# Miniprotein binders against q9h3h3, part 60

Target 1, 235 residues: q9h3h3
Amino acid sequence: EDGFTAEHLAAEAMAADMDPWLVFDARTTPATELDAWLAKYPPSQVTRYGDPGSPNSEPVGWIAVYGQGYSPNSGDVQGLQAAWEALQTSGRPITPGTLRQLAITHHVLSGKWLMHLAPGFKLDHAWAGIARAVVEGQLQVAKVSPRAKEGGRQVICVYTDDFTDRLGVLEADSAIRAAGIKCLLTYKPDVYTYLGIYRANRWHLCPTLYESRFQLGGSARGSRVLDRANNVELT
Short names: E, the ipSAE of ESMFold2; O, the ipSAE of OpenDDE; V2, 0.75 times the mean of E and O plus 0.25 times the DockQ between their complexes.

## First folded at step 5 (miniprotein)

Design S20 (at its last look DockQ between E and O 0.77; V2 from the best seeds 0.00; counts 0 for: pae E 7.7 > 1.5)
Fold by ESMFold2, look of step 6:
Structure S20 (fold): chain B 235 residues (1-235), chain A 81 residues (1-81)
Amino acid sequence: as target 1 above (235 residues)
Amino acid sequence: GSMKEVRIEIEVGTDEEEIERLLKEAIEFLKEGAKVTIEIHGDNPRELYLLAIRIAWRLKEAGFRVIVEIRGDTVIIRVEP
């Protein structure tokens, strides 16, 4: 896919951040209500702009589940963006190490596992498994895109609070797999999103830090996780 | 009741100081109960979308409901008080 198209898709995802969200918040809502909520708002039926016949009459940017222990902290995004602009005008090289240091300095440490699925039963089933894992405390927070009017693949994002904590990121991958997810997963630190750095960017940076492929083995399911920055297998 | 609608047009490349002035003006109209529509034009998609999202996020952080519509080389930001 070319950089123009990827940039437009990323911009539309960020625009969705601004619209209303449908949220199940385990911090304020009993877990026993989750299954009814999932049945009411399957992501394959919730429409981006509130189409006739959908369960929502208003625009929905994202459908989300917040876990009991979720504590939102996006960090110093404004300072991060200012430092990024200054770096670009400085003439100094822009590298993955530079981005990592900016993220650490400004406490913009969150990241997410991503999966893309077509609308339908597989998407709704995968989302339900993820949402249950969040409410049960195996995952912190997740969101899924609504259905677009013309269709197309939808994305589930499963967040972690610190992309520099490799063990925590791998634990989230394991929890996703335990929920029955077998598709390819890619991990992207939020710093890349906040700075507008996408797959075909002019600095040739790779926004995907990890890639996870399902591998059935023994008495437990496992993942084959590749560290994209160092081209080494972690599991 | 009836509600005033205000439209603001911004070109990518407008000075940051002028953008800041326009945003403060938009917030004042919103505080007075007006609906504000900000129309942003730009030939460079990356610059257009980053500016648009920055504007939209600032208005959302100020407490207003924001809907962003992307139309090729134009972004429409609709804001309700």
Scores: ipSAE 0.013, ipTM 0.363, lowest interface PAE 7.7, mean pLDDT 84
Fold by OpenDDE base, look of step 6:
Structure S20 (fold): chain B 235 residues (1-235), chain A 81 residues (1-81)
Amino acid sequence: as target 1 above (235 residues)
Amino acid sequence: GSMKEVRIEIEVGTDEEEIERLLKEAIEFLKEGAKVTIEIHGDNPRELYLLAIRIAWRLKEAGFRVIVEIRGDTVIIRVEP
């Protein structure tokens, strides 16, 4: 039952990736227009299916902000999937190291910090902080899920270019914390999503590589980051 | 004239060569200006969703507009030129 629910939620998230997005692109739109755009499309009010009275009349998969340095690079996802199928057929052991090597070989290296927040002012404020950090060049790209159900949590995703670059992952965490975000963060590589590795998978692989917890008065970066694969604190 | 609508059904477990054939046919219909709906069926959610996402991704990379709808043991992919 728990496995089916996790698979369904993963599929819904991937389906949303294929639907139309509301995008603020800082490469083509002046930064001075960000506040008006945020006011027009607050995440807590934008609805997944374009409900009557919502800011959007059509379905929206995600609300996103692209920074000045953003360059889409998905790598060879098809080659990755073919290699993954061949690996499964071979019966060879599958480890986090195996997935890392597959990702590197096929250049599928993107990953994201995830935070879950209830709809409302706190979510919209958090999103505004993240969006500003993206437009100011502290982050490259971020997205937030629209409102799906009354009281259901929404997710903000902040991307990094390379999940194997530990420093880059930590820098993004620091930028998120600097934007005023204090909730729990988890980091997930996109390769795990493309290969259908989510909670309760048959290989017992943890899809989360890093966990960040906010700390008051602690490290200069304001968070404690745990490497889940190695069970080592990085900060 | 009315835009042609094409429906393609795929079962989980279908041979990869057949899937590629069906995708080729879908792309040809799309190039001709047709709307294509692909329905994918399967009792195993993981296999169903992985197949659906693979197909959707291929069509998106080919430059088509793709909408994915999940209905339990069925995934509907609507594709437009």
Scores: ipSAE 0.024, ipTM 0.524, lowest interface PAE 3.1, mean pLDDT 87
Fold by ESMFold2-Fast, scan of step 5:
Structure S20 (fold): chain B 235 residues (1-235), chain A 81 residues (1-81)
Amino acid sequence: as target 1 above (235 residues)
Amino acid sequence: GSMKEVRIEIEVGTDEEEIERLLKEAIEFLKEGAKVTIEIHGDNPRELYLLAIRIAWRLKEAGFRVIVEIRGDTVIIRVEP
């Protein structure tokens, strides 16, 4: 049963990645146009497959903002998938360490801070804050899911280029908090997404590496970050 | 003559040679400016999703605009030139 759910989620994620994206690209578009773009495409109103009542008539897989210095590097995802199939048939244990090694070998190093919010003003306000931080250079790149046909929470993903660079991951968390975000954040390496590591996976792996909670009373960082694998507080 | 819209149906378990033939037909229609919708049906979710993603990637790599919709035992792939 768990395998079925993971396979379905992986297929949906791949479909969204393949479908067209709405992109504000700060490398080619003046920053002064961002506010108008955000007003035109609030994520709570953009629909996954398009409809007459939404800002989009055509399907949208993701709504994204690229920073001025953003340089995409997806790594060798095809090689990763082939190595993953070989690992599964080898009978070797599947652990965080073996997945980390596969990711390094195939240069699939990106990861993301995730926040899940219900459609509405709070989601749109959070996305606007994140998008401005990206365009202003405090974050590299971010995307948000469109509204699903059946409803449900939407996800904002804020990417870092290397999940093995702990300082870079923590710096992104700080920038998210500085943008006014107070909800729970979890950090997931893209290798886990590509390989279908979700909640209740058959290998019993924690699906996220870090958890960030907004801290009232204000530490200098504005948050408490936990390393989920080692159960150690990093702040 | 060239058609504006073409529909192709594929069942999970279809022979690989037949799938390749249908994909070549779809690509030919797309090159002629037609829109192609491929509907894939299967009762095995893993095999359904793997086949659907493989077909979608094949068409995307060929340079076409591809949209994938997953619905239980069916996957709909909409392709435009």
Scores: ipSAE 0.324, ipTM 0.715, lowest interface PAE 3.0, mean pLDDT 85
ESMFold2 (binder alone), look of step 6: mean pLDDT 87; pTM 0.859

Design S21
Fold by ESMFold2-Fast, scan of step 5:
Structure S21 (fold): chain B 235 residues (1-235), chain A 81 residues (1-81)
Amino acid sequence: as target 1 above (235 residues)
Amino acid sequence: GSMKEVRIEIEVGTDEEEIERLLKEAIEFLKEGAKVTIEIHGDNPKELYLLAIRIAWRLKEAGFRVYVEIRGDTVIIRVEP
């Protein structure tokens, strides 16, 4: 029952990464083509497994926009995983600082701002704003999930190169807010994903480093950002 | 249409030698330009999903276009040359 659900969700995540992506790549495609591409593939209508009545007849794992300067670098994930196994065997305390050090040592530095939205015009409008910010150079890369068969919430992921670069993470938040996004945002380093550390983990670690809430008039940045690990506002 | 299509069914618990034989057959059909659909069935979700992911990854690493659809106790892997 519970084991089935956990394994099913993990398999679906891997399948989405392996399945074909719909990509607007600003490194090779003129920015003038973005609006037509967004109109052709609104995330509220693109279906995960394909449907003759949707924009896609074949499965789509992710809808993504790559910025002109985007250069993927996953770091040494194998080295990270080996070091993680050694750390667990060593009996040393497993803390946010220890994981941060492993990530730095193995150059596994990427992270992402996450937003969850119901299918509909608000999701499509939010995605269009994010996509334009990416092709204009304010953000590096982003992706959004296609519509699930059951119609649950969809996720927009906005990536940054280095989760240890707090100024870069905060600048991405500002760019997201400047694009008109007003919903709750949470930031998660990819190192937690590669190590299988999710919300209900045995080490009681919070995989969310930052939380951003929109503020009317009270913030020059358009939001309040909380450092979840230290419970400190970064306003 | 007139395009050649091949369907392969695998049950969780099939031995590794038989799985390798079926994958070699699938790869040969794909090299000849056929489309291959692999349906994997199992009543143990962990074993089902691990097997399905392993098969899909093997075919993707061989250079083919792989599409994975998860349907409860069944995983459908569609492969194109």
Scores: ipSAE 0.013, ipTM 0.422, lowest interface PAE 7.5, mean pLDDT 84

Design S22
Fold by ESMFold2-Fast, scan of step 5:
Structure S22 (fold): chain B 235 residues (1-235), chain A 81 residues (1-81)
Amino acid sequence: as target 1 above (235 residues)
Amino acid sequence: GSMKEVRIEIEVGTDEEEIERLLKEAIEFLKEGAKVTIEIHGDNPKELYLLAIRIAWRLKEAGFRVRVEIRGDTVIIRVEP
């Protein structure tokens, strides 16, 4: 969250969501085209605002891969926002539990595993592994940020459709590990993104629900997953 | 024929009433098929970003295509019908 304000991070996320995306859509594109697409658009080389020396001349907000079964459902975001305003006015405690209840009530259920990597070979290799897992049906959808002008870390987001489905969240973690990913992962429900819950938020909430750390040998799952809200190890 | 283009400049600290007036004008131009570019200037990053977010989301919620570029002390919002 790198010292930036929550407002700056929210503005950057908004701008990226509004700009054009580079998408490999497995619902309409044969899987055999994926390797060529990945070679054409390595995330370490795709620039956020376009550059004649990069694969893109125009702005790119996200680079995404949609699985064959991908069916987006954002829920009732407007109802969520209205309920959030009412909650803040009500004086009720703002906790992970109350945010979870708002999300369920308004069907804003999606969430994502996040990994942050420096631009370069390791980022491109990790993204290629994730993209193949999506096209092969082991994951549903993923996106990666393009390279910022200043060259900071980029983020890969791997989505699940229901953050309250613990087994589904853990299955996604397992599939990410099976794709060869060994870095730290954190899981964030989209409701936190819509409500502006980032590292230094006003309510002092942990911005992620789960943390996954790679294990060397010994573990059948390949990772240790911690439920941050309840301080319980799940694997 | 060429599309009409409209440019609007906003400084951080502009009164809420004036911002609302400018946004209503922008929406009218967009409904008539014009392109609108809104440039927001401010040296306080927090206030700049909060204002930019509000303006961009207002225009997106109105049904327009919105692109946002953040350049130091300036945010450029490009809007098409």
Scores: ipSAE 0.013, ipTM 0.450, lowest interface PAE 7.7, mean pLDDT 84

Design S23 (at its last look DockQ between E and O 0.49; V2 from the best seeds 0.00; counts 0 for: pae E 5.1 > 1.5)
Fold by OpenDDE base, look of step 6:
Structure S23 (fold): chain B 235 residues (1-235), chain A 81 residues (1-81)
Amino acid sequence: as target 1 above (235 residues)
Amino acid sequence: GSMKEVRIEIEVGTDEEEIERLLKEAIEFLKEGAKVTIEIHGDNPKELYLLAIRIAWRLKEAGFKVVVEIRGDTVIIRVEP
């Protein structure tokens, strides 16, 4: 994907964050209702704009599941953006370390594992596995994109509270693998999204910090995780 | 009476003080019960989307309902009280 396409897709994702969400909140809804909710709103059938015949009549930005321990904390995004603008004006070098420090300073530490799947049974099954893992407390929060008119792949996002906590990132990968997910996973900090750092950016920053590949017969984790910044395998 | 509708246009590259003025104005209209549509224009997608995201976030944090629509070199933000 060229830089323009990556920026456009990122903007679409951010726009979707502002539209209504279909949410299962395990803090207020019994876990026994999850299966019925998953059956009512399968991601492959929920449409972005509420098309006729879809489970949703109104636009849906995301389908999400909140775990018992979920606490939304976005940090100081405004302060982060102001500091980023000042940094750009200063002409100082911008590195992954710079972004990490900005994120820490402004407490914008959330990140997510991403997987892309074609609409259909495999997507719905993957989502059901992730949703169950969230409700059971193995994961904190996850969301999946609804079906677009043009089709294409849908994305499942599994969040962690702190992209600087390597152990927490790896634990989430393990939980995703335990849920039966075998596809490629990429981990992206939200700070990169807030600062508009996409593929092919002028600073040559990679927005993906970690990559997880499924491994048959491997360790109990069932994956090999690569630190992209340091080009080191962590597992 | 019919709900007042307000349209605000912002160009990428507008001075930050002017952007803040326009946001303040938008918030005042929203507090009065108006629907506000903010149209952001720019030929650079990165700058356009960053500005749109910033504006949308501020309005959402202020407690308003926000819908964002992307149309090429234009972003439309619809805000309701």
Scores: ipSAE 0.024, ipTM 0.430, lowest interface PAE 3.9, mean pLDDT 86
Fold by ESMFold2-Fast, scan of step 5:
Structure S23 (fold): chain B 235 residues (1-235), chain A 81 residues (1-81)
Amino acid sequence: as target 1 above (235 residues)
Amino acid sequence: GSMKEVRIEIEVGTDEEEIERLLKEAIEFLKEGAKVTIEIHGDNPKELYLLAIRIAWRLKEAGFKVVVEIRGDTVIIRVEP
């Protein structure tokens, strides 16, 4: 009954990226201030547009924590988009390998582990664990969505520098699990986001590269990680 | 603080020349210290969202504070100097 679903989600994501962010920046703020900041801005209570009674008086697109070593590099997104348009008109096969090559050529390498949680204690607890891992240096950067006006699940995104670096992606998964996270995690390269490639697309590309499921006592990493592209268990 | 508030309404399908004119006027008001609200209306979600994103990015690139709110067939862009 929601005729707006795919386009609406894409537009909401872009609006959130453009709107103001609440940031704890460990490059300039002492780590001792993190607990007070987390108590002031629990993501289950921070509202998207600054509703009365929420901790924020102004609209918030994302709540983010930057690690001490965080150095943003989105690569050459314009060059990537131009090359993608050229590829589409060239008649060349569009495959995961071709898209990977475009991403490498244009240095658009970042990616993220995603988790979706309902507003409440579990979300706030998970975010606090992730934020502490970022400030302590086990993760580089993370963000969480504020509470939407209509409700629904919120998303925590944990970024890595290079989606082609499997070891780095798995190390981030391990750090997320060490923070006490037990829900399903999916990993998506940012190149898919910049090109507007979502789960349902005409090229049948899967934007989810890895999937992580919590495993009780079975995995040395606390999780079972599947390589979605090759259908291979990694852990 | 704002000296005044200005509201601009745009329909999906408006000519590019008219959109550019309205954006230039919005920027003029913002440079004078006004708050500007742009309401974009349309029944086609893809066209509505692409237009709204284009307008919001134009204003953000010009150095203004931009907030985007999506409400069904309407997108509201609130802009402060």
Scores: ipSAE 0.337, ipTM 0.740, lowest interface PAE 3.1, mean pLDDT 87
Fold by ESMFold2, look of step 6:
Structure S23 (fold): chain B 235 residues (1-235), chain A 81 residues (1-81)
Amino acid sequence: as target 1 above (235 residues)
Amino acid sequence: GSMKEVRIEIEVGTDEEEIERLLKEAIEFLKEGAKVTIEIHGDNPKELYLLAIRIAWRLKEAGFKVVVEIRGDTVIIRVEP
């Protein structure tokens, strides 16, 4: 609820987006080189600012893998942001439906499954599984944060191209689980990110659309997915 | 010749004309092969971060390699030719 804290986190996220990224691009790099790249740049060892002894000598904002079918198209982000500013002065109510319609109108439809893991072999193993799934074509794009100096969990983001396509989002969850991921996943549409709407926001919006939990002896492929908008289980 | 490093300091609240002059100066140093560090200070985090990101974006759009680091009430923008 602290405005300073939320704005500081948003600024740090934007700085990471602008800083150089370490990218394995399957569209231009043979898949046989992936394992060597993963071994060279484990996310638990790649440091945000290029600490001495790190595999990276320069700052890194994100570590990313682009799949063979990745076609970058963020949509009309500038128009989205302008329309959002105008809407805030209009006096019209701001609801989750408002954000959905803005995203559709401006073709800003991407979203991402998020997982948070402590630095270490578990994180590196999870990232390697996700990266392989991307290069093999089961997922399209993923990124992972580097190790921060202040410590704490790192985040893996697995993108989908249309958050309104519920089946596509669920297929991505299934592919993540098939890669051996057992932790909690949360799904956030990119429209919330581009508009700077995080969990503590003045409109009390919930930017998490879905939650996915692994269940021992549970549903197919071990996922239980909750639709946060309607508080109903999908699986 | 030896690589030159240049430091430029900007306070939040600096007039837009002065910011433009400083950015042009930074770009001229970068075109000459210098590394430029821009240090931006401000007590209001919202104003500080908005100014810093705008400056960093301008330099990135001009074709330079940019690294942004946030240190409390200061944002450090490191730029390479």
Scores: ipSAE 0.061, ipTM 0.576, lowest interface PAE 5.1, mean pLDDT 86
ESMFold2 (binder alone), look of step 6: mean pLDDT 87; pTM 0.858

Design S24
Fold by ESMFold2-Fast, scan of step 5:
Structure S24 (fold): chain B 235 residues (1-235), chain A 81 residues (1-81)
Amino acid sequence: as target 1 above (235 residues)
Amino acid sequence: GSMKEVRIEIEVGTDEEEIERLLKEAIEFLKEGAKVTIEIHGDNPKELYLLAIRIAWRLKEAGFRVIVTIRGDTVIIRVEP
């Protein structure tokens, strides 16, 4: 059933958020230390649940870099979740507009550009580029998943403050491309993540608002961006 | 002195009243400075993960440090004061 997988993924995402993070915080750490930190914690070599035989081994939920100007504001996630439960029990229609309104009401406005890469030096190289862009001020905050036991793809998330601010979302895409990233990117508001809404959900909601594809030469932006909901090219 | 450790085991399908009782007991041990490990077992991943998240969130809201490890049919929640 569609709801089953979405709820399972939401539960795992919450567990990762609750577990300890490995953080490079540019607000308190000199930028000169970044290269050593990246060499110490390449995401392809950091496991989700640590070394199984170590008594001091801790799980790693995320590996993150905070920019110098980063100010966390996740909004009222608890109020959002309570309102979502009430909406579901009310029997009223659940639409993109209804979710957008809940997100605005509860100030849960952040969103993220996602890229999925196989473990290896290309993932580590992409993460290093993103991390440097964050520390240098071209992006505000980013995180990357640790390696799963199965060795599946890992995800890099690059956050923006407000998914309703299209220009800000597009500016982040440009900065990601300027950092040397050439893979497919998709943009998802955090409201969908906090509510456990993934693709193939029972409400037929598309959690992906934008898709960005690298454009080889010719474009000042370095990419072609599609508005998925309206099927409109923004380049 | 040495830190005391307490282990609590829960099966998916345990009555809500029993889960609440065990959580209150865990919180009392944590208030006394003990480390608590809650190990949850279940064959249905959805129900296992939803129960684990509910328990972990309750303990985190109570002000404790919570670490969740999900492995197959088992979720281990390590809690420190």
Scores: ipSAE 0.014, ipTM 0.340, lowest interface PAE 7.5, mean pLDDT 82

Design S25
Fold by ESMFold2-Fast, scan of step 5:
Structure S25 (fold): chain B 235 residues (1-235), chain A 81 residues (1-81)
Amino acid sequence: as target 1 above (235 residues)
Amino acid sequence: GSMKEVRIEIEVGTDEEEIERLLKEAIEFLKEGAKVTIEIHGDNPKELYLLAIRIAWRLKEAGFRVIVYIRGDTVIIRVEP
């Protein structure tokens, strides 16, 4: 919550992105190999720094699955950063709307559904479901954090290519629910990550754009989605 | 297990010219097949983490395998060719 903790979390996230990843890439690897790969690298047992007895002998930043049609596009992050500095200097209000405009202008459009689960069978089962959905083409790409802290939650990130495409965001939510996921999901645009907008930020912005809650026997989608910025139901 | 290993220590507040000199030296050792460990120390977490990530990214962009360990007031960057 304080500045120290926010900066530490940001540094940990950047370190994970820099460090080696364990990747199942469906663009080059047959789908028939997925089950063996999932059994070899359950996220509850893969340790961040390669502890003795874990499946990994070396540090792992992320465990990821790339779909057959996955094509990474980060947009113009450098242009986004320059425009962000200019915006801060200009004195203009910093709102979800102005950030959305910056993201569109610089084509930094990707975003992700996040779920936080404790290490254990339920995390591994959830990740296996997500990974299969990616390989089968219902989702584009996903990653899960390794185990860095005993008793701490791990995060599964499921990416979409355009956070301004509400239908695409909702379709990803539906695919996550179809994979058997019942926990709370929150959606964050990558533009917020690149600009350092986390839980504690000086602009008092909610870093979560959408929230999804499982609806037991309730809706055709299996969940209710809320626009957190406007407090509007999107189902 | 017999590869040459080199350690470099950097304090937050070291001037940019010295940091650049140390990084160029690290890159030469890596090109010769050595492993390089860079230990960065600092009491200000923001300054420590920003410096460490900048150094790590510089080495990753140069084509080396980089691993970052965050240890309180210290960041350890292990680099392999």
Scores: ipSAE 0.246, ipTM 0.671, lowest interface PAE 4.2, mean pLDDT 85

Design S26
Fold by ESMFold2-Fast, scan of step 5:
Structure S26 (fold): chain B 235 residues (1-235), chain A 81 residues (1-81)
Amino acid sequence: as target 1 above (235 residues)
Amino acid sequence: GSMKEVRIEIEVGTDEEEIERLLKEAIEFLKEGAKVTIEIHGDNPKELYLLAIRIAWRLKEAGFRVIVEIEGDTVIIRVEP
């Protein structure tokens, strides 16, 4: 991805975050209503900008499920951005370690497992499994993109509260696998997203910390998790 | 009451002072209950998207409902009070 692609991705992400969300909030809605909500809003049919023929007539940025214990904490994003500007003007080396320290200092610790799926039954089935895991308490929060007007893959994001907590990240992967998910997963800290760092960036940083591949033939619930920064298998 | 609709067009490269003037005008219309659509055009995607993001965020921070649609060399920002 070049610089133009990075800017476009940042703009798309910001637009989606600002547009209205369809939310199932387990903190205020009985779990018994989830199946009806999932049937009403299958992500393969919900359109990004609305359509009278789809479940939504109005634009939808994200479809989300909040767990009963979900408590959002984005940290000090403004302080993070100010520190990032200062770091860039200082001429000091910009490394994964430096970025990690900025994130810790400003408490911007959330991260997410990402899966990309084509619109259709597999996407809707995967999302339903993830949503149930969130409502049942195995995961904290998740969201899925609506269908883009130009088509293409949709993304499911499953969040953890602290990307520096390796055990918590691995537990989320395990819960995703237990929900029946078998596709490739990649894990990205939100700090990279807030700073606009994508795969092709001028600092040559890899925003993906972990990669998870389903392991068939060993354990049906197991996966191989790779630490991308060190190229070391963790499990 | 009745809702008015206002359309504002901005080209990438417009002076910062003119952009601020247009944004203040848009905010005034929104406070009066009008819907505002801002179309931003530019040949350079990076410059286009950075300007669009800045404008959209300013309006969202002012408390308005913002919807952003990205179409090649054009970004459409739909704003409701």
Scores: ipSAE 0.021, ipTM 0.507, lowest interface PAE 6.2, mean pLDDT 85

